# Designs tried in a protein design chat: VH-VL binders against Netrin-A (NetA). Part 2

Target 1, 267 residues: Netrin-A (NetA), of Drosophila melanogaster (Fruit fly) (q24567r46to312)
Amino acid sequence: EPRACIPDFVNAAYDAPVVASSTCGSSGAQRYCEYQDHERSCHTCDMTDPLRSFPARSLTDLNNSNNVTCWRSEPVTGSGDNVTLTLSLGKKFELTYVILQLCPHAPRPDSMVIYKSTDHGLSWQPFQFFSSQCRRLFGRPARQSTGRHNEHEARCSDVTRPLVSRIAFSTLEGRPSSRDLDSSPVLQDWVTATDIRVVFHRLQRPDPQALLSLEAGGATDLASGKYSVPLANGPAGNNIEANLGGDVATSGSGLHYAISDFSVGGR

## First folded at step 4 (VH-VL)

Design Q1 (from P10 with heavy chain S57D; framework fv_pritumumab)
Fold by ESMFold2-Fast, scan of step 4:
Structure Q1 (fold): chain C 267 residues (1-267), chain A 123 residues (1-123), chain B 107 residues (1-107)
Amino acid sequence: as target 1 above (267 residues)
Amino acid sequence: EVQLLESGGDLVQPGGSLRLSCAASGFTFSSYAMSWVRQAPGKGLEWVSAISGSGGDTNYADSVKGRFTISRDNSQNTLYLQMNSLRVEDTAVYICAKGDYYESSGYWTFDYWGQGTLVTVSS
Amino acid sequence: DIQMTQSPSSLSASVGDRVTITCRASQGISNYLAWFQQKPGKAPKSLIYAASSLQSKVPTQFSGSGSGTDFTLTISSLQPEDFATYYCQQYEDYPLTFGGGTKVEIK
């Protein structure tokens, strides 16, 4: 029953470089939307305007509850669009957690993956999957049996339960050798990383009432369970289309990925 | 402590409708998925329907799909089951069950159950 | 759908006996299996999740084991309070499915 003196873990992501594959307003002024209390509110983002910019560098600065800063991706235009955040720790760290704080009122991710690199981004290994469709999208069970033979493998967390304000991943949770990490080379290797990459694959569907409240008139087919609402007058179509029983087809919906903080516990 | 209290069970004729309610307390209702499970007299447990914490996602057993609708009012901490086109084989005690989900582990099953409310469908 | 088969359907045992109940899934469900206890005239009570993890305040005489398709609930040193019907349930995929139940009668 000896006590071990374990060095304090720090936020290894603080002031670390973060690169986003997509940032709202990078392609000129764009429109993004927030969803709150059955309502939809849309705003302009523009990276050339400091008051309308939402850069990735804000993810690893000091949190300020009085002035929440967010990174926002460009609005998604199709189901095949992946958005990534890559965080470089600069050296090898032993990681205890990865936490993404969701931006208030922003659409929530449905499916995403956290990857790690131990060679400064030359190769990537899955660290944790999150999805409402773990088996369908990633070929992994929604809940996983973990023994010594597979404690170095990524699991998939079901997001059927609403995520309140964060996406949290504890690197050692449910792994048999976690009690004696210093004596487990396999688990030490598992928690070691030089870089973390978050890949967003899919957004959760918006609240149907919020979709119906969009600023332009909508068409509803109750038999098919679909909604279509025009958002702007464009020949290519600036509207949102949602299936009540499934996926959202987006064109001008303002659906995007948004995170207010990216923290990594490490030493 | 967690408490789930069902109400609305009644005797109805085949083809009739009924709405069940489940009042929840002792936890952050909007953070947890909820389910209805039924048990016919002298029989085992049968899952009926589930709804996500936000109400944005629902699932149904094939036997009730198209006839039953699960919904929730997070401002009132209440779960509902609207039952239409009732059949004699829908006769059962309907029980409200709370999902248990831990974000980083991804485990989901039922941790608390209500006492149930009896629905009898007969002519 | 994933079918859950429990055996036996019923059994009788004396106080202090070790009781074993088995549950078999029609396909692999990893460890996404829960066990529930239902006493006569009462609502179910959750006993075990993730095949082997005890729910809060569940007596240590209960234990679960297994993975994949074959699972076991063990009650060591059966108590009078353990007179009940026990159900397994898979939560690998929808629809969620329960076993047929095992009635444990204490002699």
Scores: ipSAE 0.000, ipTM 0.388, lowest interface PAE 18.1, mean pLDDT 78

Design Q2 (from P10 with heavy chain G56D, light chain N31S; framework fv_pritumumab)
Fold by ESMFold2-Fast, scan of step 4:
Structure Q2 (fold): chain C 267 residues (1-267), chain A 123 residues (1-123), chain B 107 residues (1-107)
Amino acid sequence: as target 1 above (267 residues)
Amino acid sequence: EVQLLESGGDLVQPGGSLRLSCAASGFTFSSYAMSWVRQAPGKGLEWVSAISGSGDSTNYADSVKGRFTISRDNSQNTLYLQMNSLRVEDTAVYICAKGDYYESSGYWTFDYWGQGTLVTVSS
Amino acid sequence: DIQMTQSPSSLSASVGDRVTITCRASQGISSYLAWFQQKPGKAPKSLIYAASSLQSKVPTQFSGSGSGTDFTLTISSLQPEDFATYYCQQYEDYPLTFGGGTKVEIK
């Protein structure tokens, strides 16, 4: 019965297809902004231009790790829909972790949910919640106690300042039966998935000084004969505002979701 | 209905020049990358050049780099290929292809093709 | 450049046969592979993208599989209109490259 050794876990997401519900520049050229040191720097994205495209393919290609490449969603323009990333693993895996590496200097997500599917995307169940407002947005306690009675339930993790570099979820952490997984059908079912879906619900508010600042430097792209000159500031009142179930409403801020890597540990 | 209509193919001597055109209709032209693909008589497909929807980015096969220039006029829904210093091995049917980019991939392949225009380079 | 090797170069088959065509990339291309059908004197028609996703209006007898370097196009039950030359194409990196083609001929 006891195994002499544990089978190796691999990045089950490597080379796996990822579908994004929203990608910057997919509906024509769009403007996104990065935030660093109380400054806002805005740029053009265009999915028909490889130099200005930020596709989901960059998320699961291990060979792209030589340079930081990002997927970027379309800019949030108010009460917009949720943004999703769906990763298909192709077969059932026992998962040990799900990690999203955040794109440098990009706005950070405030609220998001990781879902899993065991039937190739036909049905989805919550796997892990992340939010600065777990109870308000998801009806879940921020500091959920886990006993044997609830170890198959999704928990909600706080997302708080300062800015984090990644969103990490360990599937078995804090679950009492984790060290005897072979004897727990409940936990075996919990960690098994064929697909992972990430749903972004809202963005963290950037520093107000950076949000309202003049863009750092004007730039012209003469290589193509085109000019991309950033506007100074958005209109007065162009502020981040909670809308509907806590969604962030923005206009001209260039706020968007962006991640550089999507990895899944499995066997 | 998507339509791609090529024109400009002709008989040209080695070292000559020729300009191909592709008139597009039935889709928002500026929203899609466009490519030229060629096929020599009795041979397979060879990608020649691509241009982004905005026209800001171009790519070329090594065999034509420095000799061919791809361009587009989004106000006229027309794609162009300017061919200079033509060689006998450039003889082929040149086909206009519409990019079909998939948001998850960021790269694209082709969903619609024109009928092609024949370019013959001979002495 | 990424070289695409397609096999076989030609095959003979009868209506109702299962046909398998393979395509190998000289380096990893993830799932960024498309399959095209070309009939004599006609422009190519797109069949499959992302290695396994069917284009709209493509019959379900066509299926694609594979990832990384090894890919397969399968026609589960060959129809009269399926006699054509088939090409794979990688779109992982520029220059975009096609396989040499597989001609499916009537037996």
Scores: ipSAE 0.007, ipTM 0.487, lowest interface PAE 9.1, mean pLDDT 80

Design Q3 (from P10 with heavy chain E103G; framework fv_pritumumab)
Fold by ESMFold2-Fast, scan of step 4:
Parts: C-alpha cells; sequence; structure tokens
Structure Q3 (fold): chain C 267 residues (1-267), chain A 123 residues (1-123), chain B 107 residues (1-107)
C-alpha cells in the first residue's frame, strides 16, 4: 500500500480571467467615496485614465506590498443593482476555498452570494450565501448545522461585526464526509467547479454622520490630489434617500463594491 | 502623426460669444488630456483651460472662469471652447495643445500644439 | 498661483554661441517644468519635460537642468534655426503658468 501521490492545492485563480458586470469609470468619469468613522473621502474613477482606473484584472494579479491594487464597481444608487464578478478557471478543479480581500477602507458588502459552475458557465448553483439578513433575503437560517442529509447544500453566513478585511469560504468546513472525500461522490461533486461567480446584492450602510456631510455643500473631485474639479453641488447632487431594508440611494454617496484580491484554492 | 487643427476664430463685439473647435488626429484622442492656451498679439503664452481624457474633469484660469466652458466629443475627436461674455482683453490666438502622458501623481505638460485660431474682440 | 520669472527677456547671439536661459518659480515645483520654442508666426514646439528630459526628435544641443525653484535651458551651440522665443512652464499645480519668454535674436 504505497502512499498516494496527490497534487498540492494552488491558487487556481492566479492570472485567471475575471469579468465584472460593473467597473467604476466605464460609463465616463464617476465619483466614488470611502467612509471611515465620521469621515468621507471621495475620488474620481475614469477607465480612460491609467491613474484612475480600477479594472477587474487586478483581482487575480499578485498584490504589490507597497501599493494595493483594487477593482471598484460603479457607485450604486439603490438595492436593485446587483454587481457580479465571474472567474473562469479554465478546467475542473477540486476547490478548498474562495477568498475575497476587501480593498482598504472599502464599503463592506452586506449581502452577497458565491455561485459555482461545472459546465463552463452554462448553469450556476449556489455555493455560499453571506448576509446580515440570511432568512429575510435568502430564506436560509443564519446559523445552521450541516449533517449528512445537507452537506452538499449552500449555507448562509452572517457578515455582521466585527469588521473583517476579507470574506472567506471554506468549501469542506463542517461537512461530515470531508475527512473521507474520496468515498463521497456527493461531496466530490460539491467541491468541483470550472467557474466561480460572486454576486453582490447589498452594501452595509455607512455611519450616518458621514452621510450627513453630503448635505453640507457637496464635494470636490480630486483626480491626482493636485487638480480638483467640483462635482455638481446643487440639491440634486446632495440628495440622500433611504430605501426599505436599510439600503441608501443617493446621488452623492459614492458607495461601491471594492475588492483587492480574488483567490481560489484548488487542484 | 499627430495633427491638431483649430477653427472658429472671428471678429466679435464685446459681450459676444464664440465657439472654437480643435480637430485631432494621429493619436487615441480619449486617452489624453487637452488644453486651450492663448497668446495676445505680441505677448506671451497664457494657459486658459484643461480637460481630462474622459471629459470628467476640467479646470480654468481665473480670468475666464464662469465665462468659458471647455468640452470634448471623443466620438468625433474634437475639442471645444465655448466663450461667452467676451472682453477686449480676450483678443488672442487660441491654440489647442495635447497633454503628454500623465505621471504617477497626475502631472502633465504639452507635447503637441496646433497652429491656433485668431479671436478679435473689438467694436 | 505659481509665478514663473524668466531671464533675460531678450538676448542677441551668433551662430555657434552657447546660450543660457534661466527660469525661477515662486515656490518649489520639484522637476515639473517644461521648455518650449516658438518661432515668429508659428505654434510653440515642445523641447523639454520634467526639467531635463528631451522631447522626441529634439536636437541634442538643447539641455535642461535644475530642480525646486531654479531651472536652466542651455543651447550648447546655437544654430540658425534656433533663433526663436523660449518659454518655461510649470505643471506642479493649477493654474498652469508660463514664464514671460526669452527672445533669442541674431547679433
Amino acid sequence: as target 1 above (267 residues)
Amino acid sequence: EVQLLESGGDLVQPGGSLRLSCAASGFTFSSYAMSWVRQAPGKGLEWVSAISGSGGSTNYADSVKGRFTISRDNSQNTLYLQMNSLRVEDTAVYICAKGDYYGSSGYWTFDYWGQGTLVTVSS
Amino acid sequence: DIQMTQSPSSLSASVGDRVTITCRASQGISNYLAWFQQKPGKAPKSLIYAASSLQSKVPTQFSGSGSGTDFTLTISSLQPEDFATYYCQQYEDYPLTFGGGTKVEIK
């Protein structure tokens, strides 16, 4: 009985193609904002300007330790706008984790779903749900035990506090047959994928005092720190509207999804 | 090769309006910032206005702010300067200038210039 | 605003002469300084960017130096086609500002 020689897990997402349904500045120059405590910091994104572009291809590149590269979605105005990242692995992999590293100071996702495909994107099945409102938004319990009868089903994880710098999903964690994967065709099918799709459904509401700064007279659009152009500073540019369910629709909030790294452990 | 061709200069009375155009060719127009620079007869160069590659950011000299509007149509490779409330001191040759490459801090200067179009503001 | 002061405002020189033009900024602009040449009745031509870097196809008799507030354009051996007005320009901050110009005339 010699020991089986098995391949080690690698980052299967490295240098893999990623397509975003929304990228900041793809529809012309746009304003995005980051919120920390009571402070708001706003900037310009423009896909035609290398200094203001935040493309999806940066998600599967190696991060520069001195300069973090980010993908940013277009600013969202309400809960109806889903933003999607689709990663093509190119072949079937046995997956052990999916990790999204948040861009520094980025708004936190409140609700999102990771989907997988085993047929190169022709069909998708849920892999993992994340939400502060699992039951309300997805009809799934926020904390659930995984037994033999449901070990091949997507669970929903609470993304509430404390603030974490990453969203991590371990494909086999808490699944009874994980210790003997070779003897579980069901669980082998569960972890196998050719593509991963992340769907962002909702952003966490930033601190109310940071949002109140929008009422004070607008903001400047600072492209390079030296050159600035005031954005529309009228009532329409400073409006803040609350949506049912805790979402905020604004014409000046600059709320957006921002990710610095998209990693997938596979073999 | 890069070419910038200005048009629209004319004789206008004080308080009048003019729109200048600059037709660009030989480079990817939408990727570069553009400026208008003017030169009064016998005088030096004065920067008037700048616009980013996408058109999302603009800036103006204090002497023209509120009266002039810079814009661009990237589908037609054309830069514009709308001049309102013209004054005698706005009399100058208006020159279209192409930005060079933006640096890491957004710093840029000019690498190509057009021949200019004369605007005369007089009664 | 950043003020750019050029000296001299004019000079007379002969072919083969070494010509030096200076430009002083009212505040520090690092190396964000450009030099332009303008011949009578023609548009400016870009010579130098980043204080010392030659633009494409500019002859090697032109050189720039300096950093911070004090900058120099040197023409090592003046040619007949070099009789023109020269301008410095800062691009550290808006508004972009030009020096008053230096007219280089035949002696």
Scores: ipSAE 0.000, ipTM 0.372, lowest interface PAE 18.7, mean pLDDT 78

Design Q4 (from P10 with heavy chain N59Y; framework fv_pritumumab)
Fold by ESMFold2-Fast, scan of step 4:
Structure Q4 (fold): chain C 267 residues (1-267), chain A 123 residues (1-123), chain B 107 residues (1-107)
Amino acid sequence: as target 1 above (267 residues)
Amino acid sequence: EVQLLESGGDLVQPGGSLRLSCAASGFTFSSYAMSWVRQAPGKGLEWVSAISGSGGSTYYADSVKGRFTISRDNSQNTLYLQMNSLRVEDTAVYICAKGDYYESSGYWTFDYWGQGTLVTVSS
Amino acid sequence: DIQMTQSPSSLSASVGDRVTITCRASQGISNYLAWFQQKPGKAPKSLIYAASSLQSKVPTQFSGSGSGTDFTLTISSLQPEDFATYYCQQYEDYPLTFGGGTKVEIK
């Protein structure tokens, strides 16, 4: 009597190669900052210093609660550059989930996209969008009605929920043919991939008080025109609301993308 | 293939100075942190100092802070330890150690060690 | 500084014996712990990293376990070439610190 159980799915990402387009400290020592409970803590990263390095290899190692290892991107200086993580599965898998575990105390992504490839990275198609501004940034509704005519299309999910420590995507959730996948070539093709790419587009705004303290400068900084200040008491000198609508990424903020685990369920 | 060759160890009197060198070959020197580890006769291992691959960060054991300076010349693949105000207690074999860290590994250990060079501080 | 306390300082064993060496950190170091073997007159050799991961070309009789503050190195069946001094080392933070060493001697 056989007692062995062969699972249908495994973590296909375990020990798989991950390439990051940006890693903290890859071009020399850099400063990054973490925001935790209205406090800012800044640290040094340097990829040539083993105790101050945060490589992409950490993403597909053993996920162990006793040892949380993180990959960190270079600190962002603006919204001009995207940061990518590319995971090569090596062969075609039928994927059931993609999960990114956020690094403890890490700044949260505001907008990102998961892409998949079925041809070993030669071409990419959207798999799932995440954003606080789905329609404005990606042209996709935050909530989409899914029927058989569109069940093979990427959706967009809201990331504004507080206390979320992971970004999770279930490939078949909410798709009508998922219960009889074997009879749906369209949906079988939808879940098939050889590679996964995560593209980070934007970071969430940290605690307003902590962020404002980073933006604050002395009299010299204000005099240099680094900050816009009211000329005097009058209607011509006030527009704080417009200024708060800007990008949160600055070279002084230490804001960066940080992930502790990259898991992919497949068979 | 990977080689670490220390030199500069000598007999020196207390209060004197000495400069140790470690010539590295067989790997991309600038990509790896390097350390000096010492071992006094009949004693255990004691980490002395470390320098990042870029040279941007240096670290020291409390026993040598303010007296020793670690540096590197990445163009010559050479690690240095400048030792000033030497004490009898600094007598040890000084060993050059390569950090085992590359972007693909994620973990840190010493993977290669030199043979060591003996420093004797005696009157 | 993170202090590493290693025990015992020495032990006597015979070929084929199971040997266990303990290492304790003065504060939490997760699994940022390495084990080294040193023979008289030779440079140390790395055995284990990340508390439990075996280095390349290291025999399978060596194993490591533990997390946080308490760690162990186990040699499941001692071989003649395993008589040496063993050191633990934390790499959670600078300064790097080694344990005092455990000398495994022939009984």
Scores: ipSAE 0.006, ipTM 0.500, lowest interface PAE 9.7, mean pLDDT 80

Design U2 (from T3 with heavy chain D54K; framework fv_tarlatamab_arm2)
Fold by ESMFold2-Fast, scan of step 4:
Structure U2 (fold): chain C 267 residues (1-267), chain A 123 residues (1-123), chain B 109 residues (1-109)
Amino acid sequence: as target 1 above (267 residues)
Amino acid sequence: EVQLVESGGGLVQPGGSLKLSCAASGFTFSGYAMNWVRQAPGKGLEWVARIRSKANSYATYYADSVKDRFTISRDDSKNTAYLQMNNLKTEDTAVYYCTRESYDFWSGYTDYWGQGTLVTVSS
Amino acid sequence: QTVVTQEPSLTVSPGGTVTLTCGSSTGAVTSGHYPNWVQQKPGQAPRGLIGDTSNKHSGTPARFSGSLLGGKAALTLSGVQPEDEAEYYCLLSYSGAWVFGGGTKLTVL
């Protein structure tokens, strides 16, 4: 397809269908928690209640800074459970960026991968990795230097920097042939996609003070490194017991994945 | 071209053991999740076990009916997936199929199936 | 334990349209359950038709389509051919584990 008469770059995700593998409240009312100012606050999600529903369709609508809407996954309760967001662009686009705006006060992803498809979802290729443990979790070096020999390979970016409000991936940044894209079949192929899939692998541990905050009837035992909260619908006195740290993320802490905007620059 | 070839089926007594193999060719085996699915004579398909790729730490999943008796494994250097079946019961009698997922990072779809290998558990 | 339910049998005339459904005991079927459809003809190994709700395997004819309908996964055949007579299975994913439906025997008259 000659590039001489293509449209300018736009948000290719606008009004595009996006599907989540998990949405809070889809299987009846569920509990999720937010972390702000060293405090933990938990709420109910329920897809049958418009005031407590957080569907993925809001991710690709018009971004409104005065009215932030979020998609929320179901609370994470198992190890190895991945959550995905799949965006269908409808046709082949040349992509310049992928941006995920994090839901305010929601838990942040620790590890995630952006995949692309050029065949309408039949096969997927890694596009960008994000992790606090790039080498350990994905077998990829953090802060990889890109030369001509590897400019078509997915890199891994560190997400440990504080105050992160978004996950941003620039498809051509740091690639030597990016300034002469029209002469690089390798990079033209690299940036081309029909679909984007985001896979969330693990959550960051919340702020330690917020994690140690007491819920109604909850308790934290610093000497044993344990944390407990009352079980919903359990007999009086029954609590969830969990170890402080990573184990809390999967054992009833209300941790979940949440995104307010999914945008893709393309033409 | 993508091919999956199962082997190791046969006749075994209740309480016995068998190890099935699935030899893969025509694709980069190490990047794909693999599944075992069975079908008892005249019955429907039943998923048995799943193993993910190295990128997902070789995570394994099992149907409740086979949990603690069956073990799924893989050897990426030999492009082969395995199903170790212990303490076999008569209700384990079935044709066992090896299947590939089109992608591994989540539950994708089964795109290629082998021809199956028959396991008969009988005294 | 999750039970996946399909119509046991359906009959359609050549050239007709038929929709097979796939429901779950755990609630509404969503794209998050990655609905898969598999075809099996008598005496043959199963063949993948559709995955991830509506993504066709490369050999799947255009007359087959996948969708979500009324809280269930759906497989629609438009302009049914005699060779489409087969058993059709749906497959749903729950946290990495998979559950097959009981299968629908499609009879083409």
Scores: ipSAE 0.000, ipTM 0.414, lowest interface PAE 14.0, mean pLDDT 79

